# Ledger of designs, part 85: VHH binders against q9y6x5

Target 1, 379 residues: q9y6x5
Amino acid sequence: LPPKLLLVSFDGFRADYLKNYEFPHLQNFIKEGVLVEHVKNVFITKTFPNHYSIVTGLYEESHGIVANSMYDAVTKKHFSDSNDKDPFWWNEAVPIWVTNQLQENRSSAAAMWPGTDVPIHDTISSYFMNYNSSVSFEERLNNITMWLNNSNPPVTFATLYWEEPDASGHKYGPEDKENMSRVLKKIDDLIGDLVQRLKMLGLWENLNVIITSDHGMTQCSQDRLINLDSCIDHSYYTLIDLSPVAAILPKINRTEVYNKLKNCSPHMNVYLKEDIPNRFYYQHNDRIQPIILVADEGWTIVLNESSQKLGDHGYDNSLPSMHPFLAAHGPAFHKGYKHSTINIVDIYPMMCHILGLKPHPNNGTFGHTKCLLVDQWCI

## First folded at step 24 (VHH)

Design wn9
Fold by ESMFold2, fold request of step 25:
Structure wn9 (fold): chain B 379 residues (1-379), chain A 127 residues (1-127)
Amino acid sequence: as target 1 above (379 residues)
Amino acid sequence: QVQLVESGGGLVQPGGSLRLSCVASGFTFSASDFTAIGWFRQAPGKEREGLSDIYGRSESYTSYSDSVKGRFTISRDNAKNTVYLQMNSLKPEDTAVYYCAAGEYIRGSDHWTYDYWGQGTQVTVSS
């Protein structure tokens, strides 16, 4: 019986929500499976980069999705949340659903995971949904479970993506306990629905399910703004991405732009590309701009505007507020085991192992996840 | 074609109440978890200010700016595709043109974007 894996992401699910809020359904899922309490994600801690890191095992500089907004100087192409379909952006790596689908007698299915509606290396999942935020979780789940249950060749790898708690996290911030409690209660109900559906269809005992996220969320405030217009005339540069990691393409001498920005705020670090800290693994790609600005946690870079959002992410990946969790259940996983931390890039080689796939070269370490798996020595 | 039509504006004394309505057509706002209808206002010579919004498919999620929290209540009637703003304890500084707007959240946007706007309805709070 071929191994099957469902990879689920709830966008912006900060790791410590698990201890600060009640999740009866998710806790039941964890009780019968495994929990990784903190997943250290990749810099920048944004949605498209981290979702692609999960499925490629690569740092952003290596897979080429380096932000939610990008510019390629050679081709003069632009990438954004609403302009993400050009395979050019995605083709610097091979995501797991492509590798899986190219195996004999296997298919992949996808409901909204970033990149799954793009023909990457001329390959798209046999079953997928074009991204549309109006499609309910129930409809995404129904399609995924139908494909897992009724496809030839069989679907052995499937993905499911949901925009919460990210959407509400940006609106309220993680410190708004009243509103976030209602948001997170709904997410737990959706997890309950997912598990119930899998049990009803006879999939629960033989399907491996990973529930994870791409990043966390930190509290922002109108009192923590960095006004870029007060430091530099915007005619001197092209703004590729703004906050909390700004990507600056100089229109004048690069050193001159750097010097104007260097002392703009004590709550912002300014890096020439060659000076970006090595620990970020965020330097060796042409899509990383010559100057980046990295705001301190909870600070927002603006262009002489107020900010409406009360929560954000994208900050330094060493920050616990930026870290998601990982929970998993299925025949590959131990039951009732809790693990402190892994790197987000470690998820890819673990998934390849579960599916019997040869991983492409990647930055993950299989040894970091061995303790989660029943077929591995954990000592 | 998405359209939003505000109504219910008028003249009111300080401490009074008004109820604004926003009727949406060309889309159904409860057909998406991530479509919001918000209320904004703009006084003469000032920038447009966000006041409140409401979103969600079955369950309603609401937000309020500090300037109106506790005095204004947003609600909706999904069957009528209509959003309401109940405005209580009105003050002279609430005098403005009030707009409703439709917005959405999509993966990777990191913010809610309001692209569709009504024509506005005048609210005047004066003694």
Scores: ipSAE 0.857, ipTM 0.936, lowest interface PAE 0.7, mean pLDDT 94
Fold by ESMFold2, fold request of step 25:
Order: structure tokens, then sequence, then C-alpha cells
Structure wn9 (fold): chain B 379 residues (1-379), chain A 127 residues (1-127)
């Protein structure tokens, strides 16, 4: 009877959606379990970096997935949302599903979580789906529950990823109450389906379930554009990532590129790598480019073009708009307990504890999550 | 092979209405939660403008640009694999070639990308 854990992410689920919209199914889940109202995520507040931070407990500089778009100068390799399968990018850390399935008589399963279709340290999730956005939530859930219920050796750690509300959040922006209400109602219905499926399969009472997200979303506008081409000629740099944190690889003297950019907009901070604020924990990796540009909340860096985005994320991780939530239910968790804040890197050592795994060195603090757990002293 | 075919364009007096159709083949747009069909237009000497799109598997989610909100309505018939743009209260500035396009969202892209385009249909609003 080894302990089992299902980790679920709804991408781009801003923490205050819980207060501003109705979630009857998620609220019932929370009532029978625990809630962390705000999770302080890692900078940059992007999808691939934060999903890897959840499962490694590491800051981005330490696990090496530093953005959704990356470049390695030594190997000349590129990483993107559509070019993410080279283990080279992922091998600077060991995610929890790898540690888990290397234990005697344990397996891991995955439906679309970033990295789970990659052989990280020559180990790919025991059961997985290759990423395909066309696969419905129902099919992802069906595969996960089938694997949890029918595998030998048993699946003890499973992941499930869904692209909403991120996809619609980018299209509408978080301030579009009418459209976001319809999107969020659908997500709540999917949570209801998940819980109902677990109950029907006899998994609900003995499976630990975490429902969380990687980041939030902020409102953007055509009135808040930073036109990079108006400040610097395209020939002076290679653009590795654009908005809201641009990654700039100079083609000429770095100081000259910095000087051309530093006064480009009062709504953008320009950092030499060594001057990136320490609180970002975003400096000590070769994949972080020599110059980064950090737009203010709600501002979009463009190459002298309009932007189709009405919502975006990736901004400063101190911004409440960038923070997700965490809810959990299962035998490891208290019932009806609410906690204000944890760091997203704290999720990893907590999960290792629940599964009886020795955590790799990480940036999380187990003490921050002790009050969520029935077997820990909460002081 | 993905194909999109627009129809329903033509000459209309100011204040009039037209309904454009976009028939998709080579894929079923309601078979994915994250495939969108959108309408775009391009007037002579102008940049192409996004007008509206529709996405979702069973539920339909729609968006509109400010320039057409309240006057244009996007809809679809999943059984016919067809998307419509109902254009009301047409103005001379609505004169353009109208294009249907198919787009996709994938994890980590941070935007919807339209890679498949129809040939376009001319709409002319003139007295």
Amino acid sequence: as target 1 above (379 residues)
Amino acid sequence: QVQLVESGGGLVQPGGSLRLSCVASGFTFSASDFTAIGWFRQAPGKEREGLSDIYGRSESYTSYSDSVKGRFTISRDNAKNTVYLQMNSLKPEDTAVYYCAAGEYIRGSDHWTYDYWGQGTQVTVSS
C-alpha cells in the first residue's frame, strides 16, 4: 500500500480567481482538504520554468529551464514550446517522477506535464502521453486513472496538465469577467469530473491529490507597448525571448547594447546579468542571457508591431497577479485547513515527504508546508 | 491537407448585411479544445486585421475586435465543419478581402498562432 499522489496543474490559474468566481466543485474539494491561498512562484513566471520548479524544488537558475525559449551558445541548441524534447535542456535537475520510478516496485504516469515525454537522465515516465494539445481533458484523465488503477508495479506518482485557463487568459485577459466566467466554469466542471472519476474507481479515499498552477495572468493593452525596434537596430543582437522578459544576446559590445536599451522605456527595466536583483534567483546559469529586459506589469515588449494578447504572464514574481494557488486532498492532508502562502519550490519537498522519497538538494523549505500535513507538528 | 474556403462576399450598400461562410476540410475544428477559426480582413494599403475567432470542443468561445464588436457575430456549425461571420450595419470602411484562418494554442506558447489561411473573399460596401 505505498502512498500515491496525483499532481494536477491548470495552467495560468490566478490565485484570486478563487475569490472572484464561483467554483462549487473546487470549493468542495478544498472544504474536504487544504488550501494555500497564494503560491509565490519563481521568476520568470512562465509555463515551462514553473512546472519544472514544482517537480524539482529548484529555482530556474538551478534547474536550467530558465524560459519557454532558450539558447545554448556552446551547443547552438534552441529550446521552445514546440522544440522541447532534447534531454540536454532538462538534465540539470532530477524531477520527482524520475526519483519515484527508480524506487523498487514503483511507477510514474504522466498526461502532458512539461518534461514527462523526455528521457531525463535516461529515464522517461513509466507511462506517459506525448504532448498533443488536441487530446481532451477527458482522455488525459482516462489514461491517468487507468494507469493509477491497473499498473503493476503500481503507479505511485502521476501528473495531469491542462492548458486552461492560460489559453483563454491570453486571449481575453483576466478583466473580461463574462468570457473568463465561462472558461472558469468549464474548468470547475472538469475538476468535478476528476473527483467523480476517482470516487467511482475507488481511488478517492487513498489517493493524495494536489490541484495547483504555475502562474497567474495580468491584463495587457494596445496602449501599453514597448517598441524594441524603435530603440535598437535588430542587427546589434540576437533575440532569444521577447515578452515580458526579453533575453538579449549582444552581437556587438555588451555595454553598447545595454546603453542603447537602458532608456528605451520608463516601463521596462534593463539588467546586465550580474545586476539582476538577487530576489529573482535568476543569474547563475549559462542559459540566462547577458542582458534581460523586464517589462512592468501589463506592458508588452514588441518588435514595432501590435500585440494580439489581452492577457500575459512572465512578470516579476512578487506581483500578486502572477501567483497561483494550491489545493490538496487525501490521507496525507488535513481537512478544512487554510494556509496563506508558500513558495512554489516548497511543493517538491512536501511531495517527496508524502511519497517517502529522499529529496534531491533543492531550494524548498519543508517547514513551510508542515501545517498542511496530518503527520507533522504545526507550530 | 488542411483547407479553408470562404464564400458569401460581394457588393452591399452601406447599412446592409452579409454572411460569410468558411468551410474547413482536412481536419475537424471541434475535435480539439485548442483549435480556433478566425476571420481577418485586409483593405488595400492596410495591414491585415483580426476581427473575430471561435474555439472550443463542445462549448463555443468567441472573441471580437473593437472595430466590429456589436456589428459582427461569429458562429459555427460543427456538423458541417463550417464557421460563419454575420456582418451587420456595414460601412464603407469595412471594404476589404476577408480571410478565414485556422489557429492553435499549445502549452508554453503564450499566444494563439494562425498557420492555415483561405484564399479570401471580397466584400465591397458602396452605394
Scores: ipSAE 0.866, ipTM 0.940, lowest interface PAE 0.7, mean pLDDT 94
Fold by OpenDDE, look of step 24:
Structure wn9 (fold): chain B 379 residues (1-379), chain A 127 residues (1-127)
Amino acid sequence: as target 1 above (379 residues)
Amino acid sequence: QVQLVESGGGLVQPGGSLRLSCVASGFTFSASDFTAIGWFRQAPGKEREGLSDIYGRSESYTSYSDSVKGRFTISRDNAKNTVYLQMNSLKPEDTAVYYCAAGEYIRGSDHWTYDYWGQGTQVTVSS
């Protein structure tokens, strides 16, 4: 039987939650598998970009999903959370479910993972759910596991996505221990449900399962706001994305706009596109706007209004608060092994290896995950 | 179509209490983990202010603004598809039109939005 892999994402699950809260189900999952304590994600540390990096192994500049809100100056198209279905935005890369789907005697399944309800390179998973936040985790889980168990051709790769603890993280902030403890307990219970479902169906021993996330969460405050209106008039630019990384499209001379913003706040770095630090790998794409503003950790960029968020993400990807974790279980993985850190783009070549797929060119390093795998040498 | 109808407003003395109700139709708020019903208020000459909201399917989660924390309590009756705002220790500065709103969280939005609004109910706190 061909190897099977289920990739699960709990949006906004900060890595250090594992140290600060109790996760009996997840810890049991880890004890029988592997843990990567910190996953360095890609800049910007947002949902759509990082989820696409996981399944492509590419930096954002390469796969073309450079933010949750994008604008293409040539086609005049917009991308947003409510407008993400145009293949135009996704076709700059080939996600793993497409690669898998095109193989003989294999099919892919997806429940709510970003990009999975869009035909990419004229290919869509044989089984998928259109995104609907109202669909419960249970229903998503039931569909995915049914497809994994009873499909022909067999589903060999599946994705499962859940919006928590990100949604609550934004509402409460990650430092609200009382509320976040309840939210995270629920997440752990969902992991318990996942494991129980797999065991009930007889999939647990033969299915490879990765549980990960796209980014963490940092605490925000009304006392840490950067008001752009105090620095520049709205008539001088178009805002493509706002906080914590603002994408600025100048309506006047770019240099003038830059000069008005460069000293706007000591808690915000302003970059011309060509001056964006190389370490971000966030320069070589036309969808990146001429000027970007990067707020310091915990600071929020606003326009003459206060933010309702107590938590946010999207900041520098070197910040520990932005980092998710990765846990895995199954025939491909060791038992009881912990690893300190990998890059989020390293997940793709690992998944390709597990599934026996030839990876597309990517930015991941397979060597970084060798120690997690039973069939690899680890020194 | 979604409708929200507020009730329970009126005149009350300082230190008094009121209980507002918001009946939702056109959707079941408890059917989604990511649908929120919240209370807002707008006083004359002031901006609209968020006070409290509740969300969750099986288990409910609540939030409060600092201005009402400890005095106001949000709750819901799933069977009646109704959200309540118990307002205690009312102050003159609580005088405003109170609105019920419904919204949802969706992936990639990074914030909760409220798309449906009630007509509002007047609350007046005066001696």
Scores: ipSAE 0.903, ipTM 0.953, lowest interface PAE 0.5, mean pLDDT 96

Design wn9
Fold by OpenDDE, fold request of step 25:
Structure wn9 (fold): chain B 379 residues (1-379), chain A 127 residues (1-127)
Amino acid sequence: as target 1 above (379 residues)
Amino acid sequence: QVQLVESGGGLVQPGGSLRLSCVASGFTFSASDFTAIGWFRQAPGKEREGLSDIYGRSESYTSYSDSVKGRFTISRDNAKNTVYLQMNSLKPEDTAVYYCAAGEYIRGSDHWTYDYWGQGTQVTVSS
C-alpha cells in the first residue's frame, strides 16, 4: 500500500511546553516514535507564513506568504485572516498537498490548514473543509480520518489544524502557569483522541503521523510597549502589519520615514528592505514592504491604543520562545528517538521522501531528518 | 441577528455588590471553543476598558484585568446562554457603563476580536 501521512498542527505550541508541563498522551506518542525538541521556524514567526513553509520547504521570501497581513502594490490587493482565499497569494509556490493530489491513485485531504481551501495552481484537495473556527476538533478529526480510511483514490496526505494553544497563549501569556496548564492539558487530551480514533479505525500501525506547530509564544506586558505615534505621524505612512514586525509603506520619502523611525525605541530594530539581515531570508519578495520594524522579544508595537495581549509571536526566529516542536509516529519513523533541532523547512523534503514524491526546489535539507527515518543511515 | 442584552446594573454604595447578566441570542457561545463573551466598561471621559472574558466549549476559561482581579468573577450558564459578572467590593472608580461583547478567535488574527456589543447597563457606586 502507498504510504500515508497525516500532518497535524497545534498552533502556537512552544517547544519548551513539553519540558514544563505533563503530556501523558503526547509522551506516549513520542515514546513509540520520534521527537525533535526544537524546530527553528522561518522569519517572521507567524501562522500563515510558517504553515506554508512546512508544506513547501521554502523561506517566506520564496513562497510569497510573508505575513498574516500583506499588501501588493501592483495589484493593490490585501491579504489577511479575513481575506486569504485569492490564489494570487499562494501561487508563488506548490504545496505538498497539490503535488500529492496530482499523482495517480492518490488524493489529498485537509481540515483547515492554511491555504488548503484555496485552489493553488488550479488544484485543490479532493477533500477539504472551509475554515471555520467554530468547528470542533472532533468534527475535524472525524472528517480527516474518514477520508483517510474510505476515499477512492485513497487519501495519502492529510492535514489537520487546531488554533490552540495559540488563542489562549495570546490571552494569558505563556507565563500564566495556572491557565496554560489547563489549556495544554486539553491539547494533550485532543492528542489522546486522535490516537484513539486512529487505533479504532485500524490506521495507527500504517499511518505516518506528524504532530508539530508553526511557532511558540513569548510573554508580553503593558510595560513593554513601543508607540509609533510618538515617533512619526500616521499621515506619513500606511501600516500593512503591526506587531511585533511592522510593515511600513511610506507615503513620503522612504528615507525621511526611516529617519523618523530609526531611533524610535532602543527595543526595536528598523530596517530598510535592502538592509534586512540575510539570516532572516526575508528580502527578495515584492510583498515585503520598504521598511520593517522588528521589536525585541516581549515588546509590542502599538499605535495610540493599549493592547490586552499578554502573549505574542512573530519575533526573531532564533529565539527559543518562538520555536515549536515536532513529534512523529508511524512505519517511516524510529521508535524512542529524540533529536535536538531541525529547521522548519526541513519537514518538506522529509514528507516528500515518506510519500515517495519528487520535491519541488526547496530550502530544506533532507540530511537533517535522516536520523528520524528507519530507511536512512544516521551519522 | 446576534444580540447581547445586559441587565443588573444600578446604584450601590461603596463596598457593595452587583451581579450583571448578559443574555446572548442568535448564537450559542458554548458551541465553539473560540467564542468569547467579555465584559467591558466605559466611564465618562475615559476609554473603554476590558474587564473579563470567558470562552471554551465544554470547559470554560476566564481572564481578568488587574483592575478587577479578586473582586469580580465571570461565569456562564450554557443552558441559558447567559454570562454573569459578579462584582464585589465595588468602588466609586467602578462607576461606568458596563457592556458585554461577543468575540471570536480567528486563525492568523493573533487576537480576540469582539464584534457584537450590548447596549450597556449603568453601574453607579456612590455613598
Scores: ipSAE 0.935, ipTM 0.968, lowest interface PAE 0.4, mean pLDDT 96
Fold by ESMFold2, look of step 24:
Structure wn9 (fold): chain B 379 residues (1-379), chain A 127 residues (1-127)
Amino acid sequence: as target 1 above (379 residues)
Amino acid sequence: QVQLVESGGGLVQPGGSLRLSCVASGFTFSASDFTAIGWFRQAPGKEREGLSDIYGRSESYTSYSDSVKGRFTISRDNAKNTVYLQMNSLKPEDTAVYYCAAGEYIRGSDHWTYDYWGQGTQVTVSS
């Protein structure tokens, strides 16, 4: 009987929300399974890159989804949150659902995980939903459970994505206890609904479930703005991405653009591509622009305008505020085990192990997650 | 076709109250968790200012700018596809054209985008 895995992401779920807010349903899920308290994600700490890192085990420079907004100078193609379906962007890696469904007697299902509605290497998830933010969590869950129960060949790997708490986190910021309590209460209720639905359908005991996220959230403020128009004329560069990591394509000599920016703010680091710190693993891809600007935590890069956001992410991946958590339950996982930290790229080889798949070359380390698994000798 | 129509503007004395309404057509804002209706205003010579919004499918989530928090209340009637802004304790500096706008959030956008705007309704607070 092949093992089954459901991978769930609640976008923008900061790890320390678990200690700062009440989650009766999620805490019960954790008590009956495992928790990783902090997952160190990949730089930049944005949605599309980190969701692809989870399912490929690769750093952004290696899988090619290097930001939520990208430009390829050779093909002149643009990628954005609303223009993400060209396989060109995704084809530098093989995500786990492709590997899974190419195995004999296996298929994959997806409810809106980034990339699952794209034919990557001419292969699209066997069952999928086209991205549409108006589709409720309940409908996403109903489709996933229907496919898990009723498919031939059987669905052995499934994904489910939800936009909260990211959407509300950007609007309120993580420090707005009143509003974020209501948002996070709803998310906990959705987790309760998930577990109850799986139990009612007879899936709960034999399905492995991972609940995780791609990044956290930090508080922003009108008092913490970096105005690029004060430092450099618009005409000297093309802006590929703005905040908190700006991607700058010079229109004039690159050194001249760098010199205009390097002293723009003490709250922003300016890197030539070759000078990006090695610990970011964010250098060796043509989609990374010649100059990047990295704002300090809680600072927002703007173009001579006010910012309306009170929360943001994308900052240095060493910041605890950027880290999500990981919880898991199912026959592959211990019960009641807590682990301090893993790297987000470690999730991929763990999932491959659970599913009996040969992983593609990747940056993850299976040993970092082996203590979560019942079939591994940890002690 | 998506349309938003504001009404309820007019002349009011300082300290007075006014209730604006925004009727939406061409979409149902409560049919998505991630569709918002917001109120904005623009005084002559000033940037457009966001005041309040409301979103959610079954629950209502609201936000308020610091300039109006405690004085203005946003609410909605899903059956009428209508959003209201109750404005109390009005001041001369509240004089502006008031707009409603429809916004959405999508995966990876990192912000709420307001793409559909009403024509606006004038509010004048004058002694």
Scores: ipSAE 0.856, ipTM 0.936, lowest interface PAE 0.7, mean pLDDT 94
Fold by OpenDDE, fold request of step 25:
Structure wn9 (fold): chain B 379 residues (1-379), chain A 127 residues (1-127)
Amino acid sequence: as target 1 above (379 residues)
Amino acid sequence: QVQLVESGGGLVQPGGSLRLSCVASGFTFSASDFTAIGWFRQAPGKEREGLSDIYGRSESYTSYSDSVKGRFTISRDNAKNTVYLQMNSLKPEDTAVYYCAAGEYIRGSDHWTYDYWGQGTQVTVSS
């Protein structure tokens, strides 16, 4: 029988939450499997880009989902949370569920994972739910497990997405221990529900399960604001994305716009596209705007009409506050093993290995995950 | 058709209390983990500001602005599809039109968005 893999994401689950809060269900999951304590995600550290990196093994500049809000100057198209279903945005890469179906004639299933309700390279997940935040975790879980257990051909790869603790992290900030404790407890309970459901269906021992996240969360404050209106008039540029990485489309000479912004704040780096640091791997895509502004950790770029959040993400991907974790359980994984760190793009070749798929060219390194796998030698 | 109807506003003396109600119809706010009912206010010559919100399916989560923390309490009755704002220790600066709004969190938006608004109810705090 072909191996099966369920990939689960709890959006915005910062890695150090595991050390600072109690997760009895998740800890049991880890005890019987493996843990990667820190996953270095891709820049920018946002939801759509990082989820696509997980399933493609590519940096954002390569897979083309470079932000939650994008603009293509040639086609004049916009990408956003309310407009994410155009294959145009996703077709610069091949996600693993497409590979799974095309390479091995297998079925894939998805519950709300970014890009899964879109035909990519003319292929859509065999089973999927259209994104709807109102759908409960239970319903998502029920659909996924039903498809895993009762599909023809059998579902061998499935994804499950949940919006917490990201939603609450934005509202409360990660340093709100009182409220975040409740939120994170709920998440742990959901993990408990997941495990219980799998056990009830007889899937637990044979299904590989990865629980991970796309990014962390940092504390924001009213005292750490960067007001762009103080530096440049709105008439001089179009704002494509705002905080903490602003994407600027100049309406006047780019150099003039740059000069107006370069000294706007000591807590913000301003880059021309060609000067974006190489370590970000965030340059070689036309969807990256001519100028980007990168706020320091915990600083928020605002306009006069700004809406305030107490937590945010999208910052430098080297910051620990931006890092998620990865836990896994199943036949492919060791039991009781902990690993310090991997890159988020390393998940893709690992998943391909587990599923017996030939990976597309990617930026991941399979060697980084060998110690997690029972069939690999780890020195 | 989504509708929100506020009630309970009026004139009150400084230090007094008032309880506002927001009755939602056309949807059930407790049916989603990511639907929020929020209270906002707008004073004359000022921008609208968020005061408090409540969200969650079975268990509810609440938030408060610094301006009302410790004085205002948001609560809900799922059976009545109603959200309440208990306002204590009212101050003259609390004078405003108070609105309830319904919103949701959407993947990749990174913010809670309120799209449906009530008509508002006047709260006047004066001696």
Scores: ipSAE 0.936, ipTM 0.969, lowest interface PAE 0.4, mean pLDDT 96

